# VH-VL binders against Calcium homeostasis endoplasmic reticulum protein (CHERP), part 8

Target 1, 141 residues: Calcium homeostasis endoplasmic reticulum protein (CHERP), of Homo sapiens (Human) (q8iwx8r149to289)
Amino acid sequence: ETQLDMNEFDNLLQPIIDTCTKDAISAGKNWMFSNAKSPPHCELMAGHLRNRITADGAHFELRLHLIYLINDVLHHCQRKQARELLAALQKVVVPIYCTSFLAVEEDKQQKIARLLQLWEKNGYFDDSIIQQLQSPALGLG
Short names: E, the ipSAE of ESMFold2; O, the ipSAE of OpenDDE; V2, 0.75 times the mean of E and O plus 0.25 times the DockQ between their complexes.

## First folded at step 4 (VH-VL)

Design c6 (from ac2 with heavy chain D56G, light chain S29D S92E; framework fv_acasunlimab)
Fold by ESMFold2-Fast, scan of step 4:
Order: sequence, then C-alpha cells, then structure tokens
Structure c6 (fold): chain C 141 residues (1-141), chain A 122 residues (1-122), chain B 108 residues (1-108)
Amino acid sequence: as target 1 above (141 residues)
Amino acid sequence: EVQLLEPGGGLVQPGGSLRLSCEASGFTFSSYAMSWVRQAPGKGLEWVSGISGSGGSTFYADSVRGRFTISRDSSKNTLFLQMSSLRAEDTAVYYCAKEGYYDSSGYYFDYWGQGTLVTVSS
Amino acid sequence: SYVLTQPPSVSVAPGQTARITCGGNNIGDYSVHWYQQKPGQAPVLVVYYDSDRPSGLPERFSGSNSGNTATLTISRVEAGDEADYYCQVWDESSDHVVFGGGTKLTVL
C-alpha cells in the first residue's frame, strides 16, 4: 500500500513552476525528503516528476524549473547519503533531460546543458547515464 | 514592472543606528528572497545580508553580524535593514536586490534598487 | 572565506573583443553571474549561471566558466560598454554571496 499525496506534491510544485525561488525549491525538496520512506515511495515521487516534465503540454519554464528542483534534490542526496531517493532519480533522469533538451531551440538547450555539466562534475550518475544524457536523441531510444 | 524603491539614507554618528527600507512592487514579494548589498565610495560590491521569502531564514556577512538585522513585512511589501553600532567603514551606498532563479548551484540578483547613501561620520 | 579575483582594469579599442576574467579556486564548480555598473547607477545583470543572458541583452555579451577561471566576453565593443563589471558566486556552504573586486572596462 505504497501511496503518497500527489495533490499535496503538486501544490508544492506549482510555486516552483511559477517562480522558481529558493523558498519554493526548498519546500519541494523538504517534502520529498520527508516522504522518502522506502524505495517505492522515492520511485513514486521521481516518476511523478518525470510524468510532469515529459508531458506533451509541458512548457519550457515548467520543465526547466522542475529540473532545477531535481538538481537541488540530487545535491542534497549526496550530502545526506539518501541513496534510495538518488537511485529513484537516476532511473528517470534520462527521459526528463533528453525530452526537455530536444523540445527546444539552441538558446534554451544551453540552459539545460549547463545542468548536465554540473551533474558530471558532482558525479551524480554513472558513465552509462552520462553517455545517454550527452546524446539526447539516442538516450530516448 | 518590477520596482525596488529605497527612500533616502542619512548621516549618522559613529555608534549610532539607522533603519533602511526597500519598497517592492511588480512581483509576489513574499515568494522571493532579498538581499542588501553595499558599495563604499569608489570601492566594489559587498554582500551584507539576505533573507528568505518567508522571512524564516536570515544570513549575514561576518563584518555586520551582531550589528545589523534584516527583516521584511509582507503586508507592506517592504524589506528592512536595521543598522546599529555603526562605524565609519559602514559608509556606503546600500542596495536592496531581488533573487532570480535558484537551483543550488547559483544565486543571483535580477533586479536592484536605486541605492541609498549612508554616511557614518562625526 | 572564498575569494574572487578580477583584474582592476581592461582596455580595448572600439569593435574589438574584451575579455574580463574572474579567478577562484575551482570556480568551475560554482555558477558565476556578472553585473555591469555605470557611474551613479545600480548594477545590472548581464550574464547569469555562467553563460545565460537576460532578455533584451545584446548578443555581444557571453560568458564561460571552467577550472579556476570564469570569463565575461564582450564582442564588437562599443563606447556604451564602458562600465565596472563584477563577477559573483553563491557559496552554499556559508550561505554567502561573494563578489569579485570589479574590473573597469575602458574603450579607447
């Protein structure tokens, strides 16, 4: 009976989509860590972010800002040794990043590609994932 | 549309106190973190203090800790800096500044107030 | 205690490319932002997150950041680009904003 209040999660995601402030991202991140109770819980949260970001109707700012949330969560996963949440995000980052990158023109692609450089430097993902992120069209299959 | 208006500063004696204000409009004030950044005459920019959008977290440069207090009033859309035990070296133009996007790797200011001069001398 | 180092001045001829550096230990691991300040005015954001540009900024402004040096590049420099330029990072470990000392760009 692994379930999370996804309406509560979406209420926290909306300010991130709209404003992308330190407070909004901190609130979303804190909610995710508070609900990271088991691998299935982490996978539900990561899957929900993937679904929101890769949806056909998602606009660029929604995609970018939620990826900013993911970046903040990844950063704190390493600090807190939150291995289950990190593992869940590692399973969804390829469709999230590649779909977002391919949906936009070069100026906007550069904003997304900057995050890949940070992820490489910080060692959040193994070589297989990094190679898929570096080749977005191939990463989606 | 985004505006940050700082009423004039002032002249104060060493050891005195002064309160600065920054009136915000054109954005949802309580959603955004704000900072105070100062610039001594002919010198560079120095970050002084920051406050979260909710006001629940405050941060201070070592040079002002214990002497300055940052606060905000969401009902008035106003940011404050209460300065006490002022020194000649606190003489500067003080700018309020609004945060831009945040992603853990960076924190920048997308809009700045016009600045207010604070002079500390006898 | 993190320190950003900028040259105090850079001079370029009109139409040439100006490069303003910002040095910091492993600054490539930080995100660097750049501000332009003209005499008597508040700073204005010109580059954020290493290379992103605000809407309405001339394409002549660009940024890069790698290793121990970040660079603001201004191509086809105009007299109106004369200003002081400041780099800035966020030091998350201290919750501290750090500015470089500033570089005065002179167009001769």
Scores: ipSAE 0.316, ipTM 0.791, lowest interface PAE 3.2, mean pLDDT 90

Design c7 (from ac2 with heavy chain S54R D56G S104I; framework fv_acasunlimab)
Fold by ESMFold2-Fast, scan of step 4:
Structure c7 (fold): chain C 141 residues (1-141), chain A 122 residues (1-122), chain B 108 residues (1-108)
Amino acid sequence: as target 1 above (141 residues)
Amino acid sequence: EVQLLEPGGGLVQPGGSLRLSCEASGFTFSSYAMSWVRQAPGKGLEWVSGISGRGGSTFYADSVRGRFTISRDSSKNTLFLQMSSLRAEDTAVYYCAKEGYYDISGYYFDYWGQGTLVTVSS
Amino acid sequence: SYVLTQPPSVSVAPGQTARITCGGNNIGSYSVHWYQQKPGQAPVLVVYYDSDRPSGLPERFSGSNSGNTATLTISRVEAGDEADYYCQVWDSSSDHVVFGGGTKLTVL
């Protein structure tokens, strides 16, 4: 059975949620790559991030900062040819982005929309995913 | 193998127009953002404009907004900069540059064209 | 808009270590990239994301970034390292690329 230490993961995520420093993001990213041992391992990590970000009690800063972690991981997946981790994140990005975007007012939506512009610019997702991200209310249907 | 070729440039009078082009090869063109960066004689590097891989987003430095238009043609793997209402201070070597990946706090240029001189004077 | 400050010039003897600084408010939270430009040539990437090096570049080039200062370090400097060096960040709040003013490295 595929297992990861989710308590250890959460201990690394907490500094990201609280302060979102470069060091905190780097530590979280490095832990994810160290544990990207197979597709099921990658799916557990991606699924955990989706669960944390889309939870009913999640506040804006938690959602935004963990999406910043995801952004950094996406960038490095292409550099390191980490295809399984990239694929796992591609499966969860729509609910993560759309839920976060729809949960907040226009000024905070602008911060989240900047990430979509970066993702489009960098080619992380195919056209079908980009279309869903561009129409968040329809993307969740 | 990545190559960026800039065949344009020249002398233009103030108020005139000029189109620069940059032909790309050796990478999947529509997957990478590209920028124009200029350098006035004896001066430093100044970012001018950027465009997303598929052309859906464009960005401009305040000094050129409304006068310059960046575009790309994926069928020709070519980046363009349409310059209008040119001023003496637009005189510079213009480089096209392929962007690497974005991050929350930055992106870089991994390949640059050879540069093309644009001189704006009477 | 965000501003990056570099010393206009740095001089170093062959075989010594050159340090070129890039100052910016809270620059440690940005990713800093460095370019080398020799006369009549296009810039060449030498360090990206603070400390990563492109394949084929000598190990003599390294970078760091913390607090308000990023630094490009060139160890065992050679005459061929003489060039202008530019630091660069992307400012997400303005969607602008920001370059430092450049530093001329002279190897005497």
Scores: ipSAE 0.015, ipTM 0.538, lowest interface PAE 7.1, mean pLDDT 86

Design c9 (from ac2 with heavy chain D56G Y102W S104F; framework fv_acasunlimab)
Fold by ESMFold2-Fast, scan of step 4:
Structure c9 (fold): chain C 141 residues (1-141), chain A 122 residues (1-122), chain B 108 residues (1-108)
Amino acid sequence: as target 1 above (141 residues)
Amino acid sequence: EVQLLEPGGGLVQPGGSLRLSCEASGFTFSSYAMSWVRQAPGKGLEWVSGISGSGGSTFYADSVRGRFTISRDSSKNTLFLQMSSLRAEDTAVYYCAKEGYWDFSGYYFDYWGQGTLVTVSS
Amino acid sequence: SYVLTQPPSVSVAPGQTARITCGGNNIGSYSVHWYQQKPGQAPVLVVYYDSDRPSGLPERFSGSNSGNTATLTISRVEAGDEADYYCQVWDSSSDHVVFGGGTKLTVL
């Protein structure tokens, strides 16, 4: 059975949610790479981030800061050729991005939209995913 | 290959207006945020204003808010700074600067324009 | 508002190591970038994200960032390194770019 210490993960995510410092992001990212042992392990981590970000009670800063963690992880996946973690994040990015974008006003939407510009430039996602991210309401159904 | 060209600048009287432009080439213009950074004679660098790649978000230093407006035109690959109610304290070389890679921790400027001198004097 | 503090000047002889500091409260939690500016020229990026270096920059330039101090280190200093050096962070709480006051490096 695929097992990860999700309480340990949540302890690393909490400082990111609260303050979103470089050190907090780096600690979370490093923990994810250390635990990216197989595709099921990567899917558990990606799924946990999706669950936290798309939860009904999630406030904007929680959503934004965890998406910042995802952005940093995506960058390093490409640099390290960490294909399994990248694939797991590709499976959850649409509900994460679209739910977060649609939940907020225009000024906050622009902070999220800036990440999409980087993702397009860096080629993290295929055209079908990009199309869904560009049209968030259609991306959710 | 990346180039930022700043035509313009000049001498304006206090209370006057001036528009600066920065012509970009060598990169996908709408994918990168851009800023204006100024430098008064003999002084350090001071960030003035920033704009997202899409133009949907704009940011201003407190010293210029309400007087300056940043904008961009993706069809012309050009960044603008409309300056109004100019003061002697706005006298500076104005640089346009292109964002490098951005992440949660912010951004840096990988390319800068040559700078345009704006002198506010009677 | 967040403030970055740099010494106004640093002097070093050719071949020695120059260290330029950038002080800020808990600056180690920020990403620090460094620019070199020579008289009459636009700034040039020399270090980004604390310690990364642009392609083509000599290995003599390096950076570090921890606690309350970030440092730009220039080893085996050459006359051509004489310039003003600025540190910079992005303050996410205000969405503002913050520059240090600059340090004039003089190569004796």
Scores: ipSAE 0.017, ipTM 0.577, lowest interface PAE 5.4, mean pLDDT 87

Design p1 (from pa10 with heavy chain Y102D; framework fv_patecibart)
Fold by ESMFold2-Fast, scan of step 4:
Structure p1 (fold): chain C 141 residues (1-141), chain A 125 residues (1-125), chain B 107 residues (1-107)
Amino acid sequence: as target 1 above (141 residues)
Amino acid sequence: QVTLKESGPTLVKPTQTLTLTCTFSGFSLSTSGVGVAWIRQPPGKALEWLAHIYWNDDKRYYPALKNRLTITKDTSKNQVVLTMTNMDPVDTATYYCAHSEDYYGSGSYPEFDYWGQGTLVTVSS
Amino acid sequence: EIVLTQSPDFQSVTPKEKVTITCRASQSIGSSIHWYQQKPDQYPKLLIKYASQSFSGVPSRFSGSGSGTDFTLTINSLEAEDAATYYCHQSSSLPYTFGQGTKVEIK
C-alpha cells in the first residue's frame, strides 16, 4: 500500500535531465528527503531512479545527471544520518552505475568512474558493493 | 589536451573595475559536469579562490568578495569572464583560471586539474 | 571558513631523501584535500586529489595520505625538479581554501 506520487517525482526529474541546474537538483533532493517516510518509501524512490537510469532508451546525459542527483542525495544522507534512504540507494547503485559505465566510451566512463572514487573515499558503500562497482561487467552478471 | 590562458589589463587604478578573460581549448562548457574557476595569488603569498562557474551556469563566489565579483561564460567562444569592482592595491596578484572536470552539486567540490599561466594585475595610482 | 595549516613552512633537503609535508584542517574535511606543486614563476599543477589519488602523469614518488583533519604529502625520493612550493587545498565546503604553502629546496 506504500505509494508515492511518481508523476510528481518525474516532473522534478525532467529539469535535472534537461539542464541539471542547481535549483533542479535541490528540488529533486528535497522532494526525496521529504518523502523518505519509511524503508518502503525510500525503496520506491530508489527503484524509480534505477528504472529511469537503466532503461534501454536512456541517453548518457540522462544517466549522468540523475547520478549527479544521487551523489548529492548520498552526501546529504551522511549529513542528516538518513539511514533508510542511504540503504535504499545501496540496493540499486550497482545496476545504476554498471549499466551507465558499460553503455559509453572511455572518456565518458571516466566521468562516472571519478564519482565512484569519491563514493569509495566517503564510505557510502560496503566492500561488497564497491567490488561490484569496480568491476562493472561482473556487477551486472 | 586542456589549455587555458588569462587575458586582460596588467595595470588597474584604485576604484576601477577589473575584467579578465579566460580563453580555453581541449574542452567545452557545453559538456556536462565541466567548470572553470578563478584563483589569485598576491606576490609571495598563498593561493586564494575567487569564483567558479559550471556548464549549467551554477556559480560560486568567495563570500567575503561576493558583492565585488561576477563570473560569466560564453560557451560558443570558449571563454569565462571574471569582473571585480572597486579594485584596491591589496588586490594586486597573479590571477589564474583553472579547469574542473566534474560536478558534485552541494557536496564535495572538485579539484582544479589544469591551470592557465596566470596574468599579473598590479593595482596602483 | 576552514583554515589549512601546513608544516613545515620551509625545508632544504638533500637529493634522494624523503620529504614529508603535513596539512592540518581546522575542522574535519573527510578526504576532500588536494595537493598542488608550484615552481618559481610558474602556475600550480595538481599532484594528488582526494587525499590519496594520484593525478595522471604524476611521478610515483609522490603520494598522499590522511583523513579527517591531518593530511600528508610524501615525496619518497626527492629529485632536483621537485624544488617547488607545495599547497594543500580543501573542497569540503565553501569557500575553498588553501594552505600557506611549504617551500622545498635542494641542498
Scores: ipSAE 0.484, ipTM 0.831, lowest interface PAE 2.1, mean pLDDT 91

Design p11 (from pa10 with heavy chain S106E, light chain S31D; framework fv_patecibart; at its last look DockQ between E and O 0.46; V2 from the best seeds 0.53)
Fold by OpenDDE, look of step 5:
Structure p11 (fold): chain C 141 residues (1-141), chain A 125 residues (1-125), chain B 107 residues (1-107)
Amino acid sequence: as target 1 above (141 residues)
Amino acid sequence: QVTLKESGPTLVKPTQTLTLTCTFSGFSLSTSGVGVAWIRQPPGKALEWLAHIYWNDDKRYYPALKNRLTITKDTSKNQVVLTMTNMDPVDTATYYCAHSEYYYGEGSYPEFDYWGQGTLVTVSS
Amino acid sequence: EIVLTQSPDFQSVTPKEKVTITCRASQSIGDSIHWYQQKPDQYPKLLIKYASQSFSGVPSRFSGSGSGTDFTLTINSLEAEDAATYYCHQSSSLPYTFGQGTKVEIK
């Protein structure tokens, strides 16, 4: 199995973090789908995003912008029935969401919470995951 | 509380350039996801989206008017400016600025949740 | 661009009656339709977002439904203060577009 180039991934994530343009998001999404060839690769990508987002010292915009990427990828997974990548993201979404949510004040929490509402509406995750996301303080426990 | 207010000339001559300023409070264009749009409405007619500027300085224009429109922001002043060149009597309308929020991915598309009161701009010789 | 066509263009309705306004999109837009109310000499106000979600402060008599290409705004029991023009709006793709509006008058 071909090894993923995580440096290449990081190079695509940086513009998303810095500018969060549609093109940057799209490029990141496309790369993820192009490399979602196996469950291990999907998990590697998802895990990498988790690590970047939940890292100590990560600023809010980094977390939010990468969660925007995840949101776009989730939507695309649903449309394309990319089950493996969706499953991989489901495994990491709770720490991603909860860490980001708990790290900021209320006005910024609302930004993140809006994504949860969207995820609930679109049915990206099963009920057990949604329940964890609805209680961020418990989600990291 | 979110508020927006349009300001600028209410009378413009044909071929002149219109400059409108939207001054807002209760939010910041430095906040990710936030945007401000300009929408106009000719007297007795429907609404027409003109331009949109986002926190990351991404700009969108109505294609048919793109060459005539420029939208800019001054985050420090909480202002968005719209310029429209080569004004014509057909451009007579009430011009609104409106607040929006957007997140990537379908299901989170911009709605205009807060509006200014609008300013009537008449183009006449 | 996506064209939104509302129906009807005009309604004269007796108070307490049910009002139904439809909006048809030229292509599927999921639920990315929003409804606005505009009273004379006022700015448009958001009523319903994403086809069926009521905006804050909107009376319960207002509701929205639909998906894909066909959407409906319903006023369950018309009040005198509901006399206004209603617009549907899509933001699924650029350029953002509005319906031509439906004027509701009190009979």
Scores: ipSAE 0.381, ipTM 0.826, lowest interface PAE 1.7, mean pLDDT 93
Fold by ESMFold2-Fast, scan of step 4:
Structure p11 (fold): chain C 141 residues (1-141), chain A 125 residues (1-125), chain B 107 residues (1-107)
Amino acid sequence: as target 1 above (141 residues)
Amino acid sequence: QVTLKESGPTLVKPTQTLTLTCTFSGFSLSTSGVGVAWIRQPPGKALEWLAHIYWNDDKRYYPALKNRLTITKDTSKNQVVLTMTNMDPVDTATYYCAHSEYYYGEGSYPEFDYWGQGTLVTVSS
Amino acid sequence: EIVLTQSPDFQSVTPKEKVTITCRASQSIGDSIHWYQQKPDQYPKLLIKYASQSFSGVPSRFSGSGSGTDFTLTINSLEAEDAATYYCHQSSSLPYTFGQGTKVEIK
C-alpha cells in the first residue's frame, strides 16, 4: 500500500547518472527528504537505489554517481537527525558498496574506498556494517 | 603522467582584472571525481587556497575573496581559468594550479597531489 | 576558519639527525591533514596525505602521525636533499588552510 512515484524518482536520478552536477544531486536529495514520510517510504527509496546500483548492466559512472548521492544524503541525515532514512540506507549499503567495489579495477576502487574512509570517520554505520564493507567479497556472501 | 602549467600576464596594474589559465595533460576533467584548484603564495609567505572546480562543475571559493574570483573550465581544451578582479599590490604572488582526484561533496575535501610550476604575478603601478 | 600552527618555524639540523615538525589545528580535523615539501623556487610536492599515508615515490624516511588536533611529520635521518620548507594543510572543512611553514636547513 505504501507507494512512491518511482518514475518521478528515476527522472531525478538520470541527470545525476549523466552529469552528477551539484544541482542534480541537490534535487535528488531534496526529493528523498520530502518523501521520507515513514519507514516503508524510506525503504522503498533505499531499495530502488540498491536495485539501480547493483543491476548487472550498471556502468561505473552510474554506480559512483548514485553513491555520491547516497553520501550526500547520509551527511544530511546525520545533520537533520533523519533516523528512518538513515536506517533504510544502512540496510542496503553493503550490497551497494560491495557490488560496486568488486565490479572495477584498482584505480576506480580507490574512488569508492575513499567514501568508506569518510563513512567510518563520520560514524554513519555500526561496526558490523563497517566490517562487511571492509571485506567486500565476504559481505556479499 | 599528470602535468599542469599556469599561464597569464606577469605584471598587472592596480584595479585591473587578472586572468590565469591552467593547461593540463595526463587526466581529463570529464573523469568523475577529478578537480583542479588554484593556490597562491606571496613572496616569502605561506600557501593560500583560492578556488576549486570539479568535473561536475561544482565550484568552491575562498570566502573572503569570493566576490573577486571566478573559476571556469573548458574540458575539451584541458583548461581551467581563474579570474580575479580589482587587483592590489598585496595580491602579488606566485599562482599555482593543482590536481585533485577525489570528490566528497560537503563531507570532506581532497589533497592536492600534483602541482603546476607556478607563475609569478606582480601587481605594481 | 581552522588555523594551523607549525612548530618550529626554523630548524638547522646536522645530516643523519631526526627531524620532527608539528602542526596543531585550532579544532579537531580527524585525519584530514596533508604535508608538502617546497624547495627554494620550486612548487610544493605532496609527501604525506591523511596524516600517515605516504604519497607515491616519497622516500621511507618521511612519515606522518597524529589525529584530532596534533600532527607530526618526521624525517628519521635527514639527507642534504631534504633542505626545504614544509607545510601542513587541512582538508576537513572549507576554506582549506595551510600552516605558516617550517624551514629546515642542513648544517
Scores: ipSAE 0.697, ipTM 0.893, lowest interface PAE 1.4, mean pLDDT 92
Fold by ESMFold2, look of step 5:
Structure p11 (fold): chain C 141 residues (1-141), chain A 125 residues (1-125), chain B 107 residues (1-107)
Amino acid sequence: as target 1 above (141 residues)
Amino acid sequence: QVTLKESGPTLVKPTQTLTLTCTFSGFSLSTSGVGVAWIRQPPGKALEWLAHIYWNDDKRYYPALKNRLTITKDTSKNQVVLTMTNMDPVDTATYYCAHSEYYYGEGSYPEFDYWGQGTLVTVSS
Amino acid sequence: EIVLTQSPDFQSVTPKEKVTITCRASQSIGDSIHWYQQKPDQYPKLLIKYASQSFSGVPSRFSGSGSGTDFTLTINSLEAEDAATYYCHQSSSLPYTFGQGTKVEIK
């Protein structure tokens, strides 16, 4: 089946945005893995997260909590060898990170920058992507 | 300015339950990423991590002590509480609570940047 | 669980001398190691995070290096106020573990 229930996805994202509990993150992550049936499905999920996070009206807590979801998904993609979902996230991580970083002042920037250090250490992204994340204005340029 | 302070009994008999409260200011457990941990130090010995709770109620425990430990928070009171059951003389230590600023999920864990002054708990008959 | 072994257990050092403390992990922890200073009768204070990153307000004479299993804390020119016990701490995996400590005294 080539359909993806974005209403269901949004219903799982909202508790993450609101409270970001471990159970809420796990539910969103499990939905993403359960629906990662093909490269187009993975790209739809990743694109949806990009659109929610980069929207002009998105406040920092929404962006940060959904980035925490992405962080958890990246960790499990590596353990599960979920190559297609990882590849889809790699395609959207630059706008997600750079938009969120540039939207806030330094103390909130550090919340996001600390995750970048982890992502670099864990090898989730190649050097080209890491360089763009490290230079946010150029990454969106 | 971030401050933390441990409170609770300083003398406990073997088999009793210890309850320690960490009261803090300068930060809130409503702030995304923030956590509070409990670490103890037996006299003259190394530091031992016990438990960690984050703003989103994600909880971590030292595995060998998990069945004796409970960590909870009260965000409105700026408090974190550690309960440790079946105390034994080997549990005699200074107990610290400590702040962490960053959340990494299950991947990696943050350093502890600010600590309370500690409270010595002696377990003896 | 990951064991951290510090060397030496104790150093008595002349002021202005270089102090080197090592921490060896029982398995690779990447750069997920942190260093704390604990002065007598005080609580621990963070010095170095992630092997080599200085915490805010820490004097430049303190530096850290290493990756994998071998890590070093260096005090390039020891000052009197640096008399303390130093601990390494790994945050690569649970449970968090600390080294046994290295006590540094002024000669």
Scores: ipSAE 0.741, ipTM 0.892, lowest interface PAE 1.3, mean pLDDT 92
ESMFold2 (binder alone), look of step 5: mean pLDDT 91; pTM 0.935

Design p12 (from pa10 with heavy chain A37G H52L H99R S100I; framework fv_patecibart)
Fold by ESMFold2-Fast, scan of step 4:
Structure p12 (fold): chain C 141 residues (1-141), chain A 125 residues (1-125), chain B 107 residues (1-107)
Amino acid sequence: as target 1 above (141 residues)
Amino acid sequence: QVTLKESGPTLVKPTQTLTLTCTFSGFSLSTSGVGVGWIRQPPGKALEWLALIYWNDDKRYYPALKNRLTITKDTSKNQVVLTMTNMDPVDTATYYCARIEYYYGSGSYPEFDYWGQGTLVTVSS
Amino acid sequence: EIVLTQSPDFQSVTPKEKVTITCRASQSIGSSIHWYQQKPDQYPKLLIKYASQSFSGVPSRFSGSGSGTDFTLTINSLEAEDAATYYCHQSSSLPYTFGQGTKVEIK
């Protein structure tokens, strides 16, 4: 049975949602790496982020700031070769990105689409995932 | 329309502290992802990045100058301020502020999309 | 720090001819290269971002290419208004650095 303290995680996510400071992002990222003990642990964290970001009541800044956290985690997964956390995030990035993109107007869509350009350049995702991110409506099914 | 304008002293004596203000319009530092940076250009030389600040107070400095540089913002006034201590004649340059539209966290790869007109700062006795 | 070396330093070109400016990075930077145009006594203006993406309002005669360490800015057909110094800029790692510049003059 795999369990993580999701209340502790949410306490770290709240400052990211509210202000998204460098220190808040760093604290959330460090907590995730400290708890990336096995694939199920990584999937619980990734799934929790997906649930928070794709919720009907999530406002744009909540979605954007948590995607900024995910971006920072992806960057460090590549540097540390943390393949299990990367794999867990690869499983949830499509609903996270596509839901966020489709929920807002063009100006806000560009802030999210810019991250996709970075992810493509850094090779975080395979071609199948990239194609789904490039076509958000089709990516959601 | 996005505009930025630098202001501050045009002449600074060696060892003094330089304070430059960037005042802008057409965007806000209350908007998530937005930042403002400072770049300088000595006469006849290349561009040199100095510092930047994002809406969330995330700051980056040129490492070799970090101990001399401070960047701050006043979101309500649409201003970003750069302070550089212990000025030397080699710091004579045109100083620019410029906008950054997108945040990338640790993978920050910003381009500077709109620039101010620049202000020439001469350091001499 | 990453050093960007531009070539050539100076080029005098006949109107309507193609201009090619290269920027070489001392280590791989992916596509995190941006190009700026600076006309005499004016501030720099962004032309190309992320090696190949045109900035809004930039004439189609400007294009960029490259990845890794070697990057190119091309002006397909030089106009009189294109006389300027062109700078490449990498933002792959701190400190962000600029090339030494390439001055383009009209013959």
Scores: ipSAE 0.548, ipTM 0.846, lowest interface PAE 1.9, mean pLDDT 91

Design p13 (from pa10 with heavy chain A37G H52L Y109F, light chain S31D; framework fv_patecibart)
Fold by ESMFold2-Fast, scan of step 4:
Structure p13 (fold): chain C 141 residues (1-141), chain A 125 residues (1-125), chain B 107 residues (1-107)
Amino acid sequence: as target 1 above (141 residues)
Amino acid sequence: QVTLKESGPTLVKPTQTLTLTCTFSGFSLSTSGVGVGWIRQPPGKALEWLALIYWNDDKRYYPALKNRLTITKDTSKNQVVLTMTNMDPVDTATYYCAHSEYYYGSGSFPEFDYWGQGTLVTVSS
Amino acid sequence: EIVLTQSPDFQSVTPKEKVTITCRASQSIGDSIHWYQQKPDQYPKLLIKYASQSFSGVPSRFSGSGSGTDFTLTINSLEAEDAATYYCHQSSSLPYTFGQGTKVEIK
């Protein structure tokens, strides 16, 4: 049975949500890599981020800041060839991105869309995922 | 809509500290993802990036100049301040501040979309 | 430090001709290249970001392409107002460096 201390994870996510400092992002990222022990462990962490970001009560800064964490983790996954954590994030990125994009007006959508442009250029996701991210309403169906 | 303006001394003596202020309007450094950077250009030479600060106080410096540079912000005044110690005649340049809209964490790839008019700083005895 | 080398340093071009400026990075930078236009005695203006994305208000005659180490800025039909120095800029790693500039002059 795969278990992770989700209360410890949430304690690290809270400073990211509140202030999104470089140190807070780094601490969250390091915790995720330290706990990326198997595919189920990675899926628990990715699923928890999906749940926090897609919650109907989540405000924009919570969603955006946790997506900044995800972006930093994706960058380091590719650099370190951390296949299992990357694969877990690939499974949840569509609901994370599409829900966040559709919940806000154009100015805030642009902040999220710029991350998609970076993800496309860096090749973090295959063409089928990219197509879903480019059409957020269809991606949620 | 977005405007930035540099201010500070136009003449500095060798060994003194330069302090430049960037005052802006049309955006806020309380907005997630936003940053302000400093770039300089010696007369007739190429552009040189110096420093950058984001809304979350994430600071970046040209590594070879890091010990001479400090960047700070006052979000309530819409100001970013750069200080550079131990000025030398080779530091004579037009100094610009510029806006960056999007943050990407530790791997951020900033582009500078709106720039101030620049202020010429001459370092001479 | 990533070095950006622009070619050519200078070109004098007849109006309506196509202008091509290249920027070569000393190591791979993905698409983290940006292009600026600086007219005499003016501040730089962003033209193209992330290799190929046009900045708002920039005329359609300007386009960018490339990835990895080789990047190109193209002006498909030069206008008199395009006389300027053009700079590439990488934001892939610290320090964020600029190319040496390419001066475009109208013949």
Scores: ipSAE 0.318, ipTM 0.777, lowest interface PAE 3.0, mean pLDDT 90

